# Ledger of designs, part 1: VH-VL binders against FAD synthase (ribL)

Scores and structures below are computed, not measured.

Target 1, 153 residues: FAD synthase (ribL), of Halorubrum lacusprofundi (b9lsn4)
Amino acid sequence: MTRVVAQGTFDLLHPGHVHYLEDAATYGDELHAIVARRTNVTHKPAPILCAEQRRDMVAALTAVDEAHLGHPEDVFVPIQRLDPDVIVLGFDQHHDEADIAAALAERGIDCRVERASGRDPRYEDELLSSGDIVDRILKQRGSDCDGAREGQR
Below, numbering starts at 1 at the first letter of every chain, in headers, positions and changes, except where a header shows other numbers; antibody chains aren't numbered by Kabat.
F, E and O are the ipSAE of ESMFold2-Fast, ESMFold2 and OpenDDE, as the mean of both directions, binder to target and target to binder. V2 is 0.75 times the mean of E and O plus 0.25 times the DockQ between their complexes.
[cut] stands for letters that were removed.
The coordinates of atoms that the task and the answers printed are left out; those that the model quotes come from them. Centres of patches stay.

## First folded at step 5 (VH-VL; from s19 with light chain S31Y N53Y N93D)

Design c5
Fold by OpenDDE, look of step 6:
Structure c5 (fold): chain C 153 residues (1-153), chain A 123 residues (1-123), chain B 107 residues (1-107)
Amino acid sequence: as target 1 above (153 residues)
Amino acid sequence: EVQLVESGGGLVQPGRSLRLSCAASGFTFKDYAMHWVRQAPGKGLEWVSTISWNSGTIGYADSVKGRFTISRDNAKKSLYLQMNSLRAEDTALYYCAKDMGYKSSWPYGMDVWGQGTTVTVSS
Amino acid sequence: EIVLTQSPATLSLSPGERATLSCRASQSVSYYLAWYQQKPGQAPRLLIYDASYRATGIPARFSGSGSGTDFTLTISSLEPEDFAVYYCQQGSDFPYTFGQGTRLEIK
């Protein structure tokens, strides 16, 4: 049985996340997703949703067998526990495959590192990033911050 | 309302068997790991057994290995503990507990507990 | 098995005081540690999971810290309802184990 690990923030799930996890699942028999804690998200704005909610949403996806909350400081702690055969990085994740591989080797973890493919938009106005979703929300609903609820159609 | 209700406890002689049941309601039972924890009179908590949401991972305390069997029926939303070859030291209040982890074999914490069922093993 | 040792065995304090409870593991459990509160005649209640995260409905005066082998539960200002027995539990490896408990009693 080949165990695969995918990692991410997975805030405000979108088709890009689904593609990433589906692609990751093709590398083995069982896919485990690790959802980053807010404290570990330093390279981009903090997630809107709490880690538990993000985990539950990820776990509900067909491609995912299990989802786990990450360590608040050390991303390798849950990886060590899972002892995966393959780690699949997201297409646009800033981590370098060689760096991850080296870190795994230093920790005595026999795991190969792969990178998932990217996904192109399929529809006009399709949003494939959490940031873009936030921006659209602010653009369309920004007046809600002023207490004026625009009538939900 | 999330609820766990244990049953099946009683007074038995050493060497006998009991089967405990735990009926779950108010949550999607099939998606959570379940635990048995016991507490001897006036003593602390002792973990007994865990079964993952998909039954793929099972664990036992050393004190009950080979004698107790944990199982679940997701259709019936029920957890079971078959206890064989009971000993005096098995005397305790037995709690059924739900793990907070959704579709995870990792235990996070037991966020829901029943009121327990009492097992007394005595000659 | 991983042995969890809690200290002190008994802690006597007054309402309004700060309580500090310790849990030490015989080997690293990473962050897979939970804290429970148990009052007489009641089932345990989950307080903290993953060493430092409050369970739903747990007051902010409860906090957990630590990783590896040393963990702490802190109650910033004790309320009358906080006097109970507290247990730590590790979920790192089978067998899962509880500490022996700390009894927090009113002085």
Scores: ipSAE 0.749, ipTM 0.907, lowest interface PAE 0.7, mean pLDDT 94
Fold by ESMFold2, look of step 6:
Structure c5 (fold): chain C 153 residues (1-153), chain A 123 residues (1-123), chain B 107 residues (1-107)
Amino acid sequence: as target 1 above (153 residues)
Amino acid sequence: EVQLVESGGGLVQPGRSLRLSCAASGFTFKDYAMHWVRQAPGKGLEWVSTISWNSGTIGYADSVKGRFTISRDNAKKSLYLQMNSLRAEDTALYYCAKDMGYKSSWPYGMDVWGQGTTVTVSS
Amino acid sequence: EIVLTQSPATLSLSPGERATLSCRASQSVSYYLAWYQQKPGQAPRLLIYDASYRATGIPARFSGSGSGTDFTLTISSLEPEDFAVYYCQQGSDFPYTFGQGTRLEIK
């Protein structure tokens, strides 16, 4: 059996996440997704949702066989427990394949590193990032907080 | 309201068999791993067996391996423990427990427990 | 089999004191460790999972720490209802095992 690992924050789910996981699943027989803890998300805004909720949502996706909570300090701990054959990086993930391969070698993990394809926008108003979803929410709902509706009082 | 109700305990002679049942309600049974844990009179907790949500991962304590079989029927929302070749040291209160992990083969913690069913193995 | 050794076997303290309970594994369990409380005649109650995360409804005075082989459950200020038996349990590898328990009793 070929075991594949995907890793990410998976905050507000969007079609980019689904594409990544579906593409990752094509590399083997089982897809395991590792959901990062908030403490591990240091290179972008902290996730809106707690790790347990994010893991549950990922676990419900058809492409995902299992989803796991990440280690609070070392993202490679669950990878080591899984001992996967393939790790698939997201299209836009900031990690370099060589850097990941070096980290795996340091830990004695014999594992191929691949990168998923990107998802092109399909719809005129489609949002393909959690950040864009947050921005739209703030534009549509944040005006009440800033007193933008004072004239309606 | 999440509930687990064990049944099937009783008095049996050594070498005989019993089948324990656990009826689940108040949660989507098919999505969670289930456990059997026992406690002999005056003793601590002993893990007996675990079955993952999809039955793809099953484990047993060394003391029961080969004699006990865990199974689940997701349509009936029921967990079972078939106990063969019973020994005096199997005498215990047997708990059914739900793992908190949604669709996970890795246990996180047993967040819901039944009241247990008593098994006594004596001549 | 991974053996979990809890210490002390019995801890005698008064309400308001801090309790420190130890769990040591015979080999690394990473952070896959849970803590349970059990009162006489009752089923166990989950306190802590993944070494340090409190289960739903568990008071903040309960905290867990540690990784690898050495784990600690701390109760920062004992309440009368906290006098019970405490078990650690590892979920790292089959067979999953419990420690033998620590009995926390009123001095």
Scores: ipSAE 0.574, ipTM 0.867, lowest interface PAE 2.1, mean pLDDT 92

## First folded at step 11 (VH-VL)

Design n1
Fold by OpenDDE, look of step 11:
Structure n1 (fold): chain C 153 residues (1-153), chain A 123 residues (1-123), chain B 107 residues (1-107)
Amino acid sequence: as target 1 above (153 residues)
Amino acid sequence: EVQLVESGGGLVQPGRSLRLSCAASGFTFKDYAMHWVRQAPGKGLEWVSTISYNSGTIGYADSVKGRFTISRDNAKKSLYLQMNSLRAEDTALYYCAKDMGYKSSWFYGLDVWGQGTTVTVSS
Amino acid sequence: EIVLTQSPATLSLSPGERATLSCRASQSVSFYLAWYQQKPGQAPRLLIYDTRYRATGIPARFSGSGSGTDFTLTISSLEPEDFAVYYCQQGSDFPYTFGQGTRLEIK
């Protein structure tokens, strides 16, 4: 049995996440998703949704066998527990495969590192990032908040 | 309302068997790991057994291994504990508890507890 | 099995004081540790999971910290309803063992 690990923030789930996890699932027999804690998200804005909610949403996807919450400080702790055969990085994740491989070796984890493919939009105005979703929300609904404040003055 | 209700406890002699049941309501039972925890009179908590949401992972305390069997019926939203070869030291209040982890075999914490059912083993 | 040792066995404090409870594991449990509160005649209540995260409805005065083998539950300012028995539990490996408990009593 080949155990695969995918990891990410998975905030405001979109088709890009689904593609990533589906692609990751092709590398083995069982896919485990690790959902990052807010404290581990430092390279982009903090997620909108709490880790538990993000986990629950990821766990509901057909491609995912189990979803787990990550460690608040060390991303390798859950990986050690899972002892995977394959770690699949997201297409846009900034981690270098060689760096991850080296880190795994230092921890005595015999695991290969792969990278998932990217996904192109399939529909007009399809959003494939959490950030873009947030921006659209602000654009469409942000003006409504300004109008409500003017009415209370 | 999320609720767990244990049943099946009673007074039995050593060597006898009992089957405990736990009826779950108010949540999607099939998606959560379930646990049995017991507490002897005036004593602390003792973990007894765990079964994952899909029954793929099962664990037992050493004190009950080989004698107790945990099982679940997701259609009936019920958890069971078959207790064989009962001993005096098995005397306790038995709690059914829900793990807070959704579709995970990992332990997170027991966020819902029943009121327990009492098992007394005495000659 | 992983043995959890709680200390002190009994802690006597007054309302408004800070309580610090310790849970030590015989081997590393990473961050897979939970804390429970139990009052007489009641089922345990989950306070903290994964070392530091409060369960739903748990007041902010409760906090968890630690890693590996040493863990702490802190109550910043005790309320009258906080006097109870507290247990830690590890979920790193089977068996999922509990500590023996700390009784927090009114001084």
Scores: ipSAE 0.799, ipTM 0.914, lowest interface PAE 0.6, mean pLDDT 94
Fold by ESMFold2, look of step 12:
Structure n1 (fold): chain C 153 residues (1-153), chain A 123 residues (1-123), chain B 107 residues (1-107)
Amino acid sequence: as target 1 above (153 residues)
Amino acid sequence: EVQLVESGGGLVQPGRSLRLSCAASGFTFKDYAMHWVRQAPGKGLEWVSTISYNSGTIGYADSVKGRFTISRDNAKKSLYLQMNSLRAEDTALYYCAKDMGYKSSWFYGLDVWGQGTTVTVSS
Amino acid sequence: EIVLTQSPATLSLSPGERATLSCRASQSVSFYLAWYQQKPGQAPRLLIYDTRYRATGIPARFSGSGSGTDFTLTISSLEPEDFAVYYCQQGSDFPYTFGQGTRLEIK
């Protein structure tokens, strides 16, 4: 049996997340997703949703056999527990595949490193990032105040 | 309200069998791992067995391996423990417990417990 | 099998004091440790999972810490309802053993 690992924040779910996980699932028989805890999200805004909720949402996706909460400090702890055959990096992840492979080998994890394909837009006005979803919400719902209310006169 | 109700305990002689049942309500039973935990009179907690949400992972304490069989019926929202070749040291209050992990074979914690059913093995 | 040894066996304290309960594993359980509270005649209640995350409805005075083989449950300011028996349980590998318990008693 070929065990695949995907990893990400998976905050506000969008079609890019679903594509990543579906593509990752094609690399083996079981797809396990590791959902990052907030303390591991350091180079972008902190996630809106708690880790448990994000994990539960990912676990409900058809492509995902199981989803797991990550370690608060060491991303490799859940990876070592899973002992995967393949880790699939997200399309936009900045890590170099060779560097990740070396880090895995150093830890005794015999694991191939692959990268998922990108998700092309399919619909007009589609949002493919959690940041874009947040921006849309703020633009449409972020303020309703048009001045001071005069109801007390 | 999330509830677990155990049944099937009783007084039996050594070497005989019992089947414990646990009826679940108030949650999507098929999506959670289930456990049996026992507590001998005046003693601490002892993990007995686990069955994952999809029955793909099953574990037993060494003290019961080969004698006890855990199973689940997701349509009936029920957990079972078949207890064969019972011994005096199996005397305990047996709890049914739910793991908190949604669709997970990993252990996280037992967030819902039943009231327990008493098994007494005595000659 | 992984043996969890809790210390002290009995801890006698007064309301308002800080309680520190230890759980030591015979081999690494990494991060996969839970804590429970049990009052007389009741089923256990989950307090903490994955070493340090509070279960739903558990007050903030309960906290967990540790890694590998050494784990601690801390109750920052004891309330009268906190006097109970406390158990740790590891989830790293089968069998999912419990510690033998620490009895927290009113002084």
Scores: ipSAE 0.674, ipTM 0.888, lowest interface PAE 1.5, mean pLDDT 92

## First folded at step 13 (VH-VL; from q1 with light chain F94E)

Design q5
Fold by OpenDDE, look of step 15:
Structure q5 (fold): chain C 153 residues (1-153), chain A 123 residues (1-123), chain B 107 residues (1-107)
Amino acid sequence: as target 1 above (153 residues)
Amino acid sequence: EVQLVESGGGLVQPGRSLRLSCAASGFTFKDYSMHWVRQAPGKGLEWVSVISYNSGTIGYADSVKGRFTISRDNAKKSLYLQMNSLRAEDTALYYCAKDMGYKSSWFYGLDVWGQGTTVTVSS
Amino acid sequence: EIVLTQSPATLSLSPGERATLSCRASQSISFYLAWYQQKPGQAPRLLIYDTRYRATGIPARFSGSGSGTDFTLTISSLEPEDFAVYYCQQGSDEPYTFGQGTRLEIK
């Protein structure tokens, strides 16, 4: 049995996440998703949703066999626990495959590192990032929040 | 309302068998791992067994391994514990408990407990 | 199996005081530790999971900390309803063992 790991923030799930996880699932028999804690997300804005909610949403996807919460400080603790055969990086993740491979080797984890394919928009206005979704929300609903605050004054 | 209700406890002689049941309601039972925990009179908590949400993984404490069998029926929203070759030291209040992890075989924490069913093993 | 040792066995305090409960593991369990409260005649109640995260409905006066082998449950200011027995449980490896418990009693 080949165990595959995918990891990410998975905030505000979108078709890009689905594609990533579906592609990751093709590398083995069982796919485990690791959902990062907010404390580990330092390279981008903090996720809107709590880790538990993000995990639950990811776990509900057909391609995912199980979803797990990450370590609040060390991203390798859940990986060590899973002892995977394959780690699949997201297409747009900035981690270098060689760096990850080296880190795994240092920890005695015999795991190969792969990278998922990217996905292009299929139709106009499709949003394939959490950031873009947030921006769209702010653009469409941001003005409503300001109006509601003015009415309560 | 989320609820677990244990049943099947009673007084039995050593070497006999007993089957406990736990009826779940108020949540999607099939999506959560379930546990048995027992507490001897005046003593602390002892973990007994776990069965994952899809029955893919099962675990037992060494004290009950080979004698107890955990199972579940997701359609009936029920958890079971078949207890064979009962011993005096198995005397306890038996709780069924829900793991808080959604569709996970990992342990997170037991967020829902029943009121327990009492098992007394005595000659 | 992983053995959890709680200390002290009994803690006598007054309402309003700070309570500090310890749980030590025989080996590293990373952050996979839960805390429970049990009152007489009641089932245990989950307080903390994954070392530091409060379960739903748990007051802010309860906090968890620690890593590896040493863990702490802190109650910043004791309320009368907080006097009970507290258990830690590890979820790192089966069996998912409990500590022996700490009894928090009114001084």
Scores: ipSAE 0.863, ipTM 0.931, lowest interface PAE 0.5, mean pLDDT 95
Fold by ESMFold2, look of step 15:
Structure q5 (fold): chain C 153 residues (1-153), chain A 123 residues (1-123), chain B 107 residues (1-107)
Amino acid sequence: as target 1 above (153 residues)
Amino acid sequence: EVQLVESGGGLVQPGRSLRLSCAASGFTFKDYSMHWVRQAPGKGLEWVSVISYNSGTIGYADSVKGRFTISRDNAKKSLYLQMNSLRAEDTALYYCAKDMGYKSSWFYGLDVWGQGTTVTVSS
Amino acid sequence: EIVLTQSPATLSLSPGERATLSCRASQSISFYLAWYQQKPGQAPRLLIYDTRYRATGIPARFSGSGSGTDFTLTISSLEPEDFAVYYCQQGSDEPYTFGQGTRLEIK
């Protein structure tokens, strides 16, 4: 059996997340998704949703066999517990493949590192990032500044 | 709203069998792993068994392996423990408990417990 | 099998005091530890999972910490309803063993 790990924040789910997980699933027999805790999300704005809710949403996706909560300080703790055959990085994920491979080797995890394909936009008004969804919500439903935005009125 | 209700306990002689039941309500039973935990009179908690939400993982404490069988019926929202070859040391209050993890075979914590059913094994 | 050893066996304190309860594992369990409270005649109640995350409805005076083999449950200011028995449970490897318990008694 080939065990695959995918990892991400998975805040507001969008088609890019689904594509990533579906592509990762093609690398093996079981796909395990690790959902990052807020403390591990330092490269971008903190997630809107709590980790438990984000994990539950990922666990409900057809492509995902199991979803797990990440460790607050060491992102490799759940990876070590799973002992996967393949880790699949997201298309645009920040981490250097060589750095991940070195960290896996240091921990004695015999695991190859792959990177998922990207998702091209398929619909006119499609949003493919949690940040873009948040921006759209704030523009349409957020607080207005007195006299600052004429297009909002 | 969320409830677990155990039944099937009683007084039995050593070597005999009992079947415990646990009826679940107020949550989607099929999506959660379920456990049995027991507590001997005046003693602490002892983990007994687990069955994962999809029945793909089943585990037992060494003290009960080969004698106890955990099972579930998702249509009836029920958990079972078949206890064979009972011994005096099996005397305890038996709890069923729900794992908090939605569609997870990893253990996080037992967030819902029943009130327990008493099993007494005595000559 | 992973053995969890709780200390002290009994802790006698007064309302308003800070309680510190220890749980030590016989081998590393990373952070896969839960804490429970049990009052006489009642089922256990989940307090904390994954070392430090409070379960739904648990007041902020309960906190957990630790990693590897040494873990602590802290109750920052004891309320009368907090006097009970406390158990830790590891979720790293089957069997998912409990500690033997700490009785928190009113002084």
Scores: ipSAE 0.697, ipTM 0.892, lowest interface PAE 1.4, mean pLDDT 92

